# Ledger of designs, part 22: VHH binders against NADH dehydrogenase (ubiquinone) complex I, assembly factor 6 (Ndufaf6)

Target 1, 289 residues: NADH dehydrogenase (ubiquinone) complex I, assembly factor 6 (Ndufaf6), of Mus musculus (Mouse) (a2ail4)
Amino acid sequence: SVAAASGPGIPGSHLYCLELLRKRDYESYLCSLLFPAECQRSASALRAFNVELAQVKDSVSEKTIGLMRMQFWKKAVEDMYCDNPPHQPVAIELWKAVKKHNLTKRWLMRIIDEREKNLDDKAYRSMQELENYAENTQGSLLYLTLEVLGVKDLHADHAASHIGKAQGIVTCLRATPYHSSRRQVFLPMDVCVQHGVSQEDFLRRNQDKNVRDVVYDIASQAHLHLKHARSFHRSVPAEAFPAFLQTVSLEDYLKKIQRVDFDIFHPSLQQKNMLLPLSLYIQSWRKRY
Below, E stands for the ipSAE of ESMFold2; O stands for the ipSAE of OpenDDE; V2 stands for 0.75 times the mean of E and O plus 0.25 times the DockQ between their complexes.

## First folded at step 4 (VHH)

Design S06 (framework vhh_nb_b201)
Fold by ESMFold2-Fast, scan of step 4:
Structure S06 (fold): chain B 289 residues (1-289), chain A 120 residues (1-120)
Amino acid sequence: as target 1 above (289 residues)
Amino acid sequence: QVQLQESGGGLVQAGGSLRLSCAASGFTFSDYDMGWYRQAPGKEREFVATIYSGGSTYYADSVKGRFTISRDNAKNTVYLQMNSLKPEDTAVYYCARVSGDYYEDYFDYWGQGTQVTVSS
């Protein structure tokens, strides 16, 4: 017989996190199932938290409501480090993860602050600005995931930084057809200018070589980050590898976009990889990234 | 306005079955997770079951294997099929909508409740 925890609880809070991931971030849902059993709940809580923040921009019609959602999460994080989490299922599960793994508050706050700054409907000025956004969001999320796995290692942190940047860049590319349908383009302006490409070219779904060259440069940066992370994989402790399972989907997208000659609007880029669960299982078994 | 209306409660003998229904209106039903709670006289409200918008379900240990929660999005209705009822299942059963607002409690709207009485 096990005594019940004295902290707040919401019926189905863990299952709420899993359902949120299944609907809004299916790849993270699958990855969470391959974590060590003792880490799965905390890993799903971190990914659910990321989904809550990431979807704010697309789920609210007014910036004011988005700012209120971000202020809620800032206060929720402050309060959970005082052992007083709000009665919201993701916040309760995140609070449990914070307590179990002594998660670094700075990383959680960095994610919220960066998402709040990105509520504006403006393109990134440069590749560097996109990479900074990726580092502060995806990078912070991976640092927290390493803490869940009990990993404190410089090489693991370096790999996480590069993988986070690759993920952020690929996410920006993958979302371009969706955003262009809403008359928005977030691709780095400096890369567009270098190739003589305007935002209107993306809104019109232009397939000319200069548009493909923009996509090529951006995708090549993601590929370079992934390659750098892999160049020292032998120095990364194996305990860190579950944090990097997302590289399977990153590599899949980069290979697909190369096969369609960097046509960002090609329909095949929106098709799901039916073999993704098997590919993730095999990568987990082989301990690679 | 959001409204939740329970029905299907009544008196039943131990070992019997009842099906509770909750008709929802005033919101996009298919976008929300739904749940059932119960409250016996002199006790706090107790969790019974939740069904998520995607169809996944979660049950309290006391009812697992005996109760089944389901939904019909075309009819904006959530159901609780209660089998092998026991006297300790006697309570007022409440339907609830899971909060879509970060400033609210986990369940933000509740029905009026329906009485279930299980005799020996």
Scores: ipSAE 0.000, ipTM 0.110, lowest interface PAE 20.3, mean pLDDT 84

Design S07 (framework vhh_nb_b201)
Fold by ESMFold2-Fast, scan of step 4:
Structure S07 (fold): chain B 289 residues (1-289), chain A 121 residues (1-121)
Amino acid sequence: as target 1 above (289 residues)
Amino acid sequence: QVQLQESGGGLVQAGGSLRLSCAASGFTFSDYDMGWYRQAPGKEREFVATIYSGGSTYYADSVKGRFTISRDNAKNTVYLQMNSLKPEDTAVYYCARVLGDFYETDYFDYWGQGTQVTVSS
C-alpha cells in the first residue's frame, strides 16, 4: 500500500538507481552529479526508468516476456498517479519524483508505448520513423527532466525536441556494431535504399563508400538537429542547461565518426572518453549546450 | 542445470520466529534476483519478498516490517527471516530465481520444492 511504501521507503532504492546508471548509462550517472542537489534524485530516477525500459529488448530472449515487462511498467505508472506504486526500487523513486515535481503522465506513458512497439526485430522504415521514435523516447525523457528542473519554457521545449532527436539518431548509429554482431540492423531503410545498401552490407561490416554515405546522411541529420537546438540557445533559460549535458557526448561522437570518414565499425568509436567527466563539468560551468 | 533447495520450515507458535534458507546451484548466483513466494491451502501462490542482484529488497505489504530477505553470494544462499509470525502466514514457502525484478509471478524461471511453515495459535 501507499502508506506502507511511503513510510519507510525501500532501503537503498536511490542507490539502486545510481548503481543501475553507473553500469548501464554511465553518461547519465555523471550528468546527475551536476544537477542542482534538490533535483539529483529525481533526475536519477527518470534515467533509471529509461534504462529499465531500454534494456528489455536486449535482456529478454522472448518477445512475450518483453511485453509482460512493458505491461508491468504501464500499470506501475497508472498506479503511481493513484499513489499506489509497486514496491520496486526504480518505481518507488520514480513515484517520488512524480509527486515532488508533478510530472506529466503522458510523457511517461509515451516512452513505454514507444519502447513496446519497438520490441520486434524490425528496422526503421525511414529517417522520419527513427526521429519519431527518438522524439517519443528521448524527447519525452528530456521534457520530464525539464519538469524536474522546474523549467516551463517554449524555447527549452524546442531545444529538448531537437536534442532528443539528435540523441536517438546517435544512439542508433553507436549501437550498430553491437546489433550487427547479433545479426540485427536498425538503421533507416529509406536511406540505405537511396545508396543501394542492404542490411547484409552492415552484417558483413562493409566499409565501401556507399555504406559510408548512408552513415554520413544519418549522422548529418543528427548534426542538423543539434545545430538547430544551439541556434536559439540564448533564448533558453540557464536553468534548463543541466537537461542538455548529453550534447557533450553527442558532439564527441559526431566529431569522431567524421574523423574516421564515417566508418561506423572503426574501433575508436567504441572507446571510452576518459575526459568526459571534465568535459561535462566545463560545459555545466559555462552554462552552455 | 538449475537447482534450488529450501529448508528451515516447521511448526511455530504465533509471535514466534523462523529463518528459511534456499541453497542454489547450477548458475552464477550473484547475477540473479532471488525471491520468496508462498501458497496457503486453497489459495493462489502469492509473492512474499525479493532481493535483487545489487542487494536492494522488495516486500509484500502483508509481511513488510516483519520479514527480512537477505543473501550470501559466497554461499549461493538466500534467506528469509520471519518475525512476529501470525496464523495467516501458514503456507508452503517457495524459493525462486527471478528473470527480472518487475513482475512478481511470471518473471521467474525456476522454483524450489518448497518448505512448510505452520503457525499455531
Scores: ipSAE 0.000, ipTM 0.123, lowest interface PAE 19.4, mean pLDDT 83

Design S08 (framework vhh_nb_b201)
Fold by ESMFold2-Fast, scan of step 4:
Structure S08 (fold): chain B 289 residues (1-289), chain A 120 residues (1-120)
Amino acid sequence: as target 1 above (289 residues)
Amino acid sequence: QVQLQESGGGLVQAGGSLRLSCAASGFTFSDYDMGWYRQAPGKEREFVATIYSGGDTYYADSVKGRFTISRDNAKNTVYLQMNSLKPEDTAVYYCAAVSMDYWESDYDYWGQGTQVTVSS
């Protein structure tokens, strides 16, 4: 044991996690409500942890402060496995989930390490780099979510890997208008080069065919991963399906971007899906992903 | 008001040692994580070392084993002991204070920096 950091529980730590999700990841908030009651708190803790890490890049003015935030989380995770979590509401809730479900430390550390590496604000060199980022962040998060659900299954892990990659690719696409408005482009450079597209084309909101072809190739890769995950769904235990509710929003985005002929700057792509709560409920009821 | 004042920088030969100090005022020092960062000419600012409010430390791989960070809560001061200095350690060194308590507003405080020059 190290010197006592914090005792068990912080008043309102669970409510802090729920409010964080309501404010910064409303989709995950809605998905958490459809988990088995005994898993909801731990699922919320994992998603709140993801929000804390994901927002570091956007919430700090210097990469060096971001690195200090990541070092805080690396130490917090190390200390959790010694039963000495820091006095921080998300860390306390994550620590409780770790103890309740024997969560694999390697997955938590992989998320932090990958997010830390990505603080460089560099564009991905290739689709492979983007997929590796997605696997190490979203994929790891889904593996942990499966552990919360008590699922230990090879097919569930394979589905999680593909869904995580699809999620990471779609997240990159969805964020492109926001980042372009701040003179940043993170889309895979190799795909851009193949179509003769420069970062300046995205900064100028170019809608020419070659720019749409870049978006098409990237979106098609996300679609391929989702299709692969679904191709063996009958081999995946039904207990795993709550982990994959995010496929509803993935499919919604992929359908929308196809309808606008891969115009990544089309205003409709930034609109809220007002039917999302109903769509998530129906997906949960149908026992599929 | 909040203030961080670095001192102890200077010119030193390769293999030498320097000790940097950062005196803090205007906040509850013991509640803050303290860190050292550096910026060499033509390079981005990089992390060097941190000491958490509880006393635990963490170092960048480039300085681990050579630098030691410590704090004196009674004096509101954080230190960086730099041993086995290399020319590539030449940079302006900055002191920083960060609150990690998410129940309260986060505050980032930076000093003005102190120059360290290591000659070959």
Scores: ipSAE 0.000, ipTM 0.167, lowest interface PAE 17.7, mean pLDDT 84

Design S09 (framework vhh_nb_b201)
Fold by ESMFold2-Fast, scan of step 4:
Structure S09 (fold): chain B 289 residues (1-289), chain A 120 residues (1-120)
Amino acid sequence: as target 1 above (289 residues)
Amino acid sequence: QVQLQESGGGLVQAGGSLRLSCAASGFTFSDYDMGWYRQAPGKEREFVATIYESGDTYYADSVKGRFTISRDNAKNTVYLQMNSLKPEDTAVYYCARGSLDYYGTEFDYWGQGTQVTVSS
């Protein structure tokens, strides 16, 4: 529940963020638990903010309502930099993170603007457009996460850019069965055209080789970004590594989709990774991404 | 509140048949993918079958040709018709609703399960 406190604080705002992540983004919930204790609350606030924005497209039937929710978040961000956050639990926690870590407003605004731009039900025109969306959303989120960790480093930013693109591409792939059941397809049109695949093929859940080849090309691009980020691992400060824990889930999905020969509709892709908490802990302990 | 209630389990001889039903309430049933999972003693929960919102179906290799998943949107019910049952099919069978998480790939609600025991 939301309840107003005197001034801009709301009792239970942190717990609200944690419960939102447990319900809507369990992987980010688990990752946040492995951050330095002083950063966990702020990391959770950033991921809760991402969930609030990401779910707008899927939770409203009318674009006008989606636009109104995006305008709410734009005003919320403007107002929190004036120390006047709205009485909404995620906004309050985000405002606290902004003040504690002096977070860059431009990155927060870039996430909102990109999500607003993408409220339409049209597919990305190209792989480049999907990558730009990923950079502006997931990339911005990772830059802010590095700021929470106190990291100001060019190599860390470069790794975050590649990991953000990989995450955005994989998120698009993972959501394809859900969106197809709602008569929507967001996969890049240029890749589909290259293989002679139409959006209708995804709506009909076609498993033919050319459909799998579309998925293969898109997944391969995510894999390439992950490999690129890892290629200069030794140049990235270790303090940055908690920001990149999501690479465990990225790699898990890429391995699963490969095992089912890029059949994006295979129900094994919907199974929970029961070993994810252990895998995240081990990656965190070994200081890698 | 979301509720999934399985029924139709029981004891059956090898080669026999059972039909499981799952009555759903508390959500717009026709908007969700529905599935069946099973868990045998001492084993991990394994996928059995999914029926998508579109009506398309997908089956685990271990049950293909023997099991049929179907749905009745008017009755908010998903079914699992199990034919040619084997002792290896002995498990608690769980009905599951597709997730609304932002990835769209997890099942977020399960019923309490119904026991299926196949004797040889």
Scores: ipSAE 0.047, ipTM 0.417, lowest interface PAE 5.4, mean pLDDT 87

Design S10 (from G11a with R51D Y58S; framework vhh_8ghr_2)
Fold by ESMFold2-Fast, scan of step 4:
Structure S10 (fold): chain B 289 residues (1-289), chain A 121 residues (1-121)
Amino acid sequence: as target 1 above (289 residues)
Amino acid sequence: EVQLVESGGGLVQPGGSLRLSCAASGFTFSDYAYIGWVRRAPGKGEELVADISGSGGSTSYADSVKGRFTISADISKNTAYLQMNSLRVEDTAVYYCARETWEGLDYFDYWGQGTLVTVSS
């Protein structure tokens, strides 16, 4: 038999992915530059795919349009595994990564399905629900990143799971001032109820002790996940470490939120880390996460 | 001045139990303190055995002690406890109470003097 032909390419699809990351996920752009040269293009494609999916919720006013965009990506992934990707720059680059690294289709589908479920503007019912969202989105993305790096290791997968959960929790905390300004609160309801805190408290930017206690408990869960991932770092192959470079920003946010006594609305939490490129380089050089 | 004072160490036979206490002063557990128990045996490095968040809601344990040790905190007394059950000879170490800093997820900014636990017949 004759092998199936590859689909058509798009000139500048790689540059499109890099530009998308530079504008919408600058940290991932910087991290991609520290990957092995042969993996950089595929790593940037995965992160560009994540940006395309993540921005749907914030960029569409109608759930129906969001569902249509998610259906586009589901079909794009199905078609990629038939060597017939759509003529869209991120899809073309993702298709090339799929072919080069034999990326697991289930992880790509899990990301899309989870993002689709969360198009509803519903708060998480519990910490477990937030962690499940984080596992299915950020965790899946890290598993795919490990596949790009050629890493097939149980300890690396366990570290990725914990880091993905920490990332999702911190992302939820980091976005809280933005969402509250738009009368939305996604913080886990069970933690809020435990401390006698309502969504209205966040909408009013309440800084009382019980509100800070909620933030502390949620941030502590992210801290514990990072600590757990780090507890067995000696068992994780060094080839996996580029996948975990984003722990630099996780640690930076956790230090800042602790310094402001868990006041989630403190202006310092919105300040850019101007030393981020140097911090990422140093972490990469020291072979740690 | 921040101080952590350990007590409750001693000699115990294998299979026995011991409860360590860590009394804190100069800060309060309710003010988001994170407290850990770190042990060091002769000829070995330091091992984080257990830690607890200041709210008392989040705990973690080293695999070597899971199911045998329980960490707890009494916020009103500003005291953390490590209940050690089914003790083994390899649990013999100096046990330190330490306050964790989030400026390095495995780092501690204040340490107690340590209390010796010897498991021997």
Scores: ipSAE 0.089, ipTM 0.510, lowest interface PAE 5.6, mean pLDDT 86

Design S11 (from G11a with Y32S Y58S L105F; framework vhh_8ghr_2)
Fold by ESMFold2-Fast, scan of step 4:
Structure S11 (fold): chain B 289 residues (1-289), chain A 121 residues (1-121)
Amino acid sequence: as target 1 above (289 residues)
Amino acid sequence: EVQLVESGGGLVQPGGSLRLSCAASGFTFSDSAYIGWVRRAPGKGEELVARISGSGGSTSYADSVKGRFTISADISKNTAYLQMNSLRVEDTAVYYCARETWEGFDYFDYWGQGTLVTVSS
């Protein structure tokens, strides 16, 4: 037993979440520091939860173990809505956020269910399937983040949907060199077929025009979603904007992939943006997305 | 259905002029970073000759056509134009109107058949 334990709670659970983000999702760590003080802890809990789920696919050698980890999180979410969270730092911090902001259980479950479905190492059949994955994961996470910020607005939800899809598409593109080095390709098959490109072309790190055309189509869809979300930004409450700070990194990637003529294997795409903290600070100060 | 339809090509003598038109349907020019004219001549690759931003505010031209060609757009009619003056035999090519989603990439969308421009006596 520990002297600081009072009901469900772990001393240092917040610090655990921040360290997890600093190590595994540095962008979300930086963004969390720019949230309103009263929202920072809950925002960090949501992002740490996302990291826990996202890591399952890449960190587990067997699908069965991945399924067990997803079942742990489903039970954790069920139990925390009964005020009985498991003794695990991210679950404790998420439970605190759930109680403080009345977070919608459906969105948490939707993230877990979608991640579980995606454990099968199969490529997306279509852009639509990738966008559905993005909506159910990144979109749900943004809806929860808006709830943390106290925002209940149709335009904010609409922007979150488009930004979530753009983020999911860019994440898929950004991860392609990593996955291809492990003989896996997740890029939408319908786009590849349209350009006469096979998964083998990505495994060989092919830079021919048709491969770049596939990347262009996929990146263009992300750009269109971001452009659409921005087209009505004046209708979105400014209180929502901290939820959309990651558009800075999204735009940075889209500019970089364009500059290398959509060569997805170009080394510059894997380099960290040294100016990201400054760019996030400036966007936060300007209250825009 | 997203498409671009080119018109205005034909046979013209050296030193003559032609105006090409590009009618867009199924999207608005504001959805594009640029609308451009790309040509392909026998024995040569594709050459981007002119582009105009989707807003109609910015234009750029290949060095081979600067001062002779003018690109313009009627945003309300969703139509782009290429005014070609002082035509040379070397301008003989099939001219395509293309949509560019953002700057710096070869045009993705060729929705028309292209329009042939022949400069000869």
Scores: ipSAE 0.000, ipTM 0.136, lowest interface PAE 18.8, mean pLDDT 83

Design S12 (from G11a with R51S Y58R L105Y; framework vhh_8ghr_2)
Fold by ESMFold2-Fast, scan of step 4:
Structure S12 (fold): chain B 289 residues (1-289), chain A 121 residues (1-121)
Amino acid sequence: as target 1 above (289 residues)
Amino acid sequence: EVQLVESGGGLVQPGGSLRLSCAASGFTFSDYAYIGWVRRAPGKGEELVASISGSGGRTSYADSVKGRFTISADISKNTAYLQMNSLRVEDTAVYYCARETWEGYDYFDYWGQGTLVTVSS
């Protein structure tokens, strides 16, 4: 008989995942609509899983509660591979994706482990540390997305690694005004020291040339990763391209921050991209990333 | 009047080394400039070999040259360098210095005239 066995199910678990994305990761919601129809549900499940983990740090007041939520997800993943997922909508949809696409457990565990390590709200010591965080979270998520798309290709994996690092770096930059308003700075300390910049300079919203140089340095690393991934796009199977639709938003941020001369506190950087749905559609049509 | 002037190309035997220079005028590297080295060989497309950011010294390399080539920049001289070690016959190409913009991966707004590197014995 057919491999699809009866198992745990929650009516509306798919709709729950879509609503979670619409509210807390609108870009991923839009990207999921551009996936092949047979992959959309699984892609949404992966992104909903990412939202659940990403929210832990911001949604809990105590680190111990955060650790308990991470432990829940570790056990949920362990149990999924024994066909015993917990009765939670995102976990049920993720379990279905795991079964359908034979998703690699190691990538799911790597995301959880890295998020758990970063419940300590210390600044990154170095650009390398930020890139490692990005690789283990965003990179792993992209590897799983490639598996949903049925892509098993070394060039696609290399592109995913570079794009994941670019995404993590841009996310860190984009979040800097928000975190500075809460008296926190996560930008790589080695880059700040190299330019003679302290955390206090960001807390004061300093726009001096050396602060802009720090931002340029960090943004340049993201730009180089994106450019490197694009340099071999002809070697990447076209079936992989839906996994990389989020490069549209990465490029948009990098263009905007360059236009404001790397003033990370410029109000325009916080403006909603009203053309994002059109830009994503055009990117999908062009078969590029 | 932005100009990029390459030098240092020539004939070298396999396993040898060459250092290419790119002198820039009409802009400064501290103005958030990006410099890349692009090569083109007969029968091959263009390949971005290495890139460097002006103020931060951030670098990237094509897999084909990683570990063998090193890109660097001298901000005071407004000059970028490509140190090429352990050269192979397949490195034979015309090497162009180009200024990259943040507009996209296939956008270079100014190019040098190119310098020929021939690896042969």
Scores: ipSAE 0.147, ipTM 0.573, lowest interface PAE 5.8, mean pLDDT 86

## First folded at step 7 (VHH)

Design T1 (from P13 with L102F F106L; framework vhh_7xy4_2; at its last look DockQ between E and O 0.03; V2 from the best seeds 0.00; counts 0 for: pae E 10.0 > 2, framework grips, placed apart)
Fold by ESMFold2, look of step 7:
Formats: sequence, structure tokens, C-alpha cells
Structure T1 (fold): chain B 289 residues (1-289), chain A 120 residues (1-120)
Amino acid sequence: as target 1 above (289 residues)
Amino acid sequence: QLQLVESGGGLVQPGGSLRLSCAASGFTFSEYWMAWVRQPHGKGLEYIATISSDSGSTYYSDSVKGRFTISRDNAKNTLYLQMNSLKPEDTAMYYCARLDYFSEYLPDYKGQGTQVTVSS
């Protein structure tokens, strides 16, 4: 008889996902360890998938190579819902999570589609465009994470939407010094125009009041989204709270940038928070976000 | 230095055949999986055929299975695509792609492409 198989697999695929997170997204690695034990493997698969997609833009020298990688992932997602995942470690672990939790295909596809549209070097045209991108990527990732946790709740989804938007905004802010050193600025152009600020001001690391006001306006939107998500905290099931552990790092960054009066290039913003693991562990005890 | 140069594209009538070639240089060709990827005008990319470094494994998309044959000659550092029974929907830019040494289904390099046009 043909040797029985318990489904397609790659030895060590879970360890591959964990090592990818440890090296490329340490915050997500720590958060995944604080999920309920039966959810940890699936949560890490989702986060590893996010890392694979997030790296495409920076990993390739040409947009067409990036498009090819996005098409691989679209095909991979289609095939995993037909129980025929490709033999790639992250795809295998994602497929296992899809089977275990009946994950919604639409959310996986929405992340890929949105990342594909964003492969160019253009700044966001507006704050709304940045928030839409964040909703479609980070929000969708959180919806999938809630499905891993077994949470089907409209209030949890609303919180995920706001936290996803806050995450996208903070990520854009946090990455600005790195991109500026490579002569790229992605901050929303409408906010820059409102304050008479050009992309060249960021490339030259100008710290005049109007430049800081751009950063203030953008950071304030992230803060408002966190505030909105927290305003209905009592309506969100406690089982959802592990999905929202990332608010610890969001709050940490927003406090840091406020302390330096919104100087986005201040060296202290590059310093690691050595207490982040402890802060996440404490947050996991509090059952809040 | 590192190059993939496609050739053999052109205009062909429906039902016709073409053979695409991809000359590789600047790396150890025999160690890498290779693929053909196409992009119809205004549409997304499609992986159409993949071949392992030793030619022991091949993959074809459903859209070309039975009509196209991928092959390679490691002594000549050349990848081939034999395209038979061509249809208008095969009209596209065809790229030769090298797949990553460690992630054998993810491209890390491509050529400039060769245009294939199937029309009457």
C-alpha cells in the first residue's frame, strides 16, 4: 500500500516560523508566546506569513520580482483551500492553521492584494489612504488572529480595525528614519502639504516646528484609534485580548515620540525597550488592551 | 554579471509553436530551480512552469499543462520552454526566473522578458 500521510508537511516548519519571527519580528515572536498554548502555533504561522509579505518590498531590487512573489502567495492561498499547499515552510504552517480554525480566505487574500498594490516607492496620498492600507493589512491579520482564538464578535472586530490602523500609522512613523536614509518618504502627503512641509525636509532631517507638526498630526491619529478601541473595552470578550498585545509597543512608541517633541529622527527612538518582554508579560495578566 | 537573457518570442498564428530559450550566466546554473513566468498585458503574473535543478521534478499550471514543456541543459546553462498548440490567451511577456536557492518556489532574479503574441 502507499505509505499513509497525515497531510503535506515539511519537517521543522514550525521552528522555521519561530526563527523567522525571532530574527525579523521579535515583538510578534514575544506576543505569540503569550497566546493560549493551543493557539500559539497558528498565531506564529499568521505572523510569519505577515513577515514574508512585509519583506517583499525591501527584499527585491525590482518591482516585477515583488509581483512574482505576491503571485506565488496568491496561488499558495488558493491551493491550501484545496488541501494542496506548496512545500514552503510558512505556507505549510498557514495551511495547518487554515484547516484547524477554518480561517476566512478573504482576509488572507486582502492582505496579499493590498501589499501588492503598495510595492512602489510612492508616499501615501492622504492619511485616509494610510489608514485604509493599515485596515486591509494589519486589520485583516487581526481578524484572522481572532479566528485562531475562536472569537467571533463584532466588538472584537471593531477593536481590531482600530488597533490595526494604529499599528499601520506607528509602523509608518517608526520606519521614517530608515526610509529617509534611503531617500524615501512615505508619510501622508496631504498632512505634509497642510504644514508647508516637503519630502526634502525629511531627507535633510529638518526639525523646524512645521515638520514636527506633521509628525504630531500623524501620531495623534494613531492615539485616537487606540482611544477609540479602548472606549468599548467592556464590550470586547476577554478571549480576544491576546490578539491585541501589540498595543503595548504602540503605546511605548507614542509616548517616546511625545517625549522628544515629535522629533522623528531623535536617537532615543532607535533604542530598544529592554523592558518590552516584561511589559508584554504583565499586559497578558491584566486582560485588557 | 548575473544575467538571464530570454529569446525566441515573436508573433505566431493560433495553433502554432514557439520555443523560448533563456541563457544564464554569472551563477552556478545547475544548483538552482528555474521557472517560466508570464504576464498578459494588464493582468497579473502567472507561474506557468517550474523545473528542479536536476530536471527530476517539473510543475505546470493547468492553463498550459499538456501543451508546454519546460526543460534545461545544465551543460549549456540554458532553460527552455517548448510551447505547442498556442492560443490567443497565451499572448504575454514571458520571463525566465531563477528561484531562490533555499526557498525553491520564490524567485530572486528574472530576465527582461520576451514577448509572445498569438494572433490572426
Scores: ipSAE 0.005, ipTM 0.486, lowest interface PAE 10.0, mean pLDDT 87
Fold by OpenDDE, look of step 7:
Structure T1 (fold): chain B 289 residues (1-289), chain A 120 residues (1-120)
Amino acid sequence: as target 1 above (289 residues)
Amino acid sequence: QLQLVESGGGLVQPGGSLRLSCAASGFTFSEYWMAWVRQPHGKGLEYIATISSDSGSTYYSDSVKGRFTISRDNAKNTLYLQMNSLKPEDTAMYYCARLDYFSEYLPDYKGQGTQVTVSS
């Protein structure tokens, strides 16, 4: 009887992760509740891990501190695979997930590395750069989520890639008002230049047609990715669908922004969809994404 | 700068009680989960109790469940650990920790600790 090396336990660590999601990523929190029971903890751990990394950029005034935090997580991931995770609640839960599902280390590391690179306050040079960022972060997270679900399928991977890219783009759009308030603009520069729009236009919350056109083009790209992801629906195993429930939120945002004629600063875009839990449940029940 | 200062430790007989306190400063105390951790001599760190930011939830290790009570006063930025029915195996250095950063790699997020010795 190989005495299961009682790894360092933190009482309530799984609930810590759930609360973290509820507070910082409510959409992910809701989605996590719709996973199969045996996968919920692991899925929540992964998403909590992502939240921890994503918060580094927003919380750090000094790049050096951000880098230190990224180094902590790099080391944490390395140590997890040596069965020696750090005494941190998210790390402990992630470690458990890694062991339970044999999660691929490469995807975890890719998320950290990409977010580390993104600590610079620089706009994306191109739409492609934004998509690459999204693939390396959100895409990687979805690949890991599929592993949690026990899904090994090429069509699921393709869908995950497109959904990840859509997520990254929508996240960038959604965060634009916040970044603008901090005098930061991260929208793809090539698209801005194409329409004769400067970063200053966003900082001033300009609502001119050319600014709206920029937003339209970027949003359209996200929509295309969703469309592509959904084109695989018949070929994707049903077991993968819980991983893709976030498409509901993405579609909701894209519809909202269209309704306001792509005014990215419109106050309605910041309002929470009170029907989101119901929509997610229905989508889950319909076995669609 | 984040500071955690533990107090209340001492020598007690088996079956006795102690109350530990931790004074927190340098961060918004009410926004964070807190924990008590102990380290017996020659052994590793052990999480023994955690408490949510709003005190709505408490969790305990099996080793202290039913004997120890973790609580907090957010208005005073203070964490407490009521220890009842103390046993010799409870002898350790006790630390207060902010739950999200307590790591061997982040030594600044734990206090100096307070020694608890249970001996007849």
Scores: ipSAE 0.584, ipTM 0.838, lowest interface PAE 0.7, mean pLDDT 92
ESMFold2 (binder alone), look of step 7: mean pLDDT 86; pTM 0.867

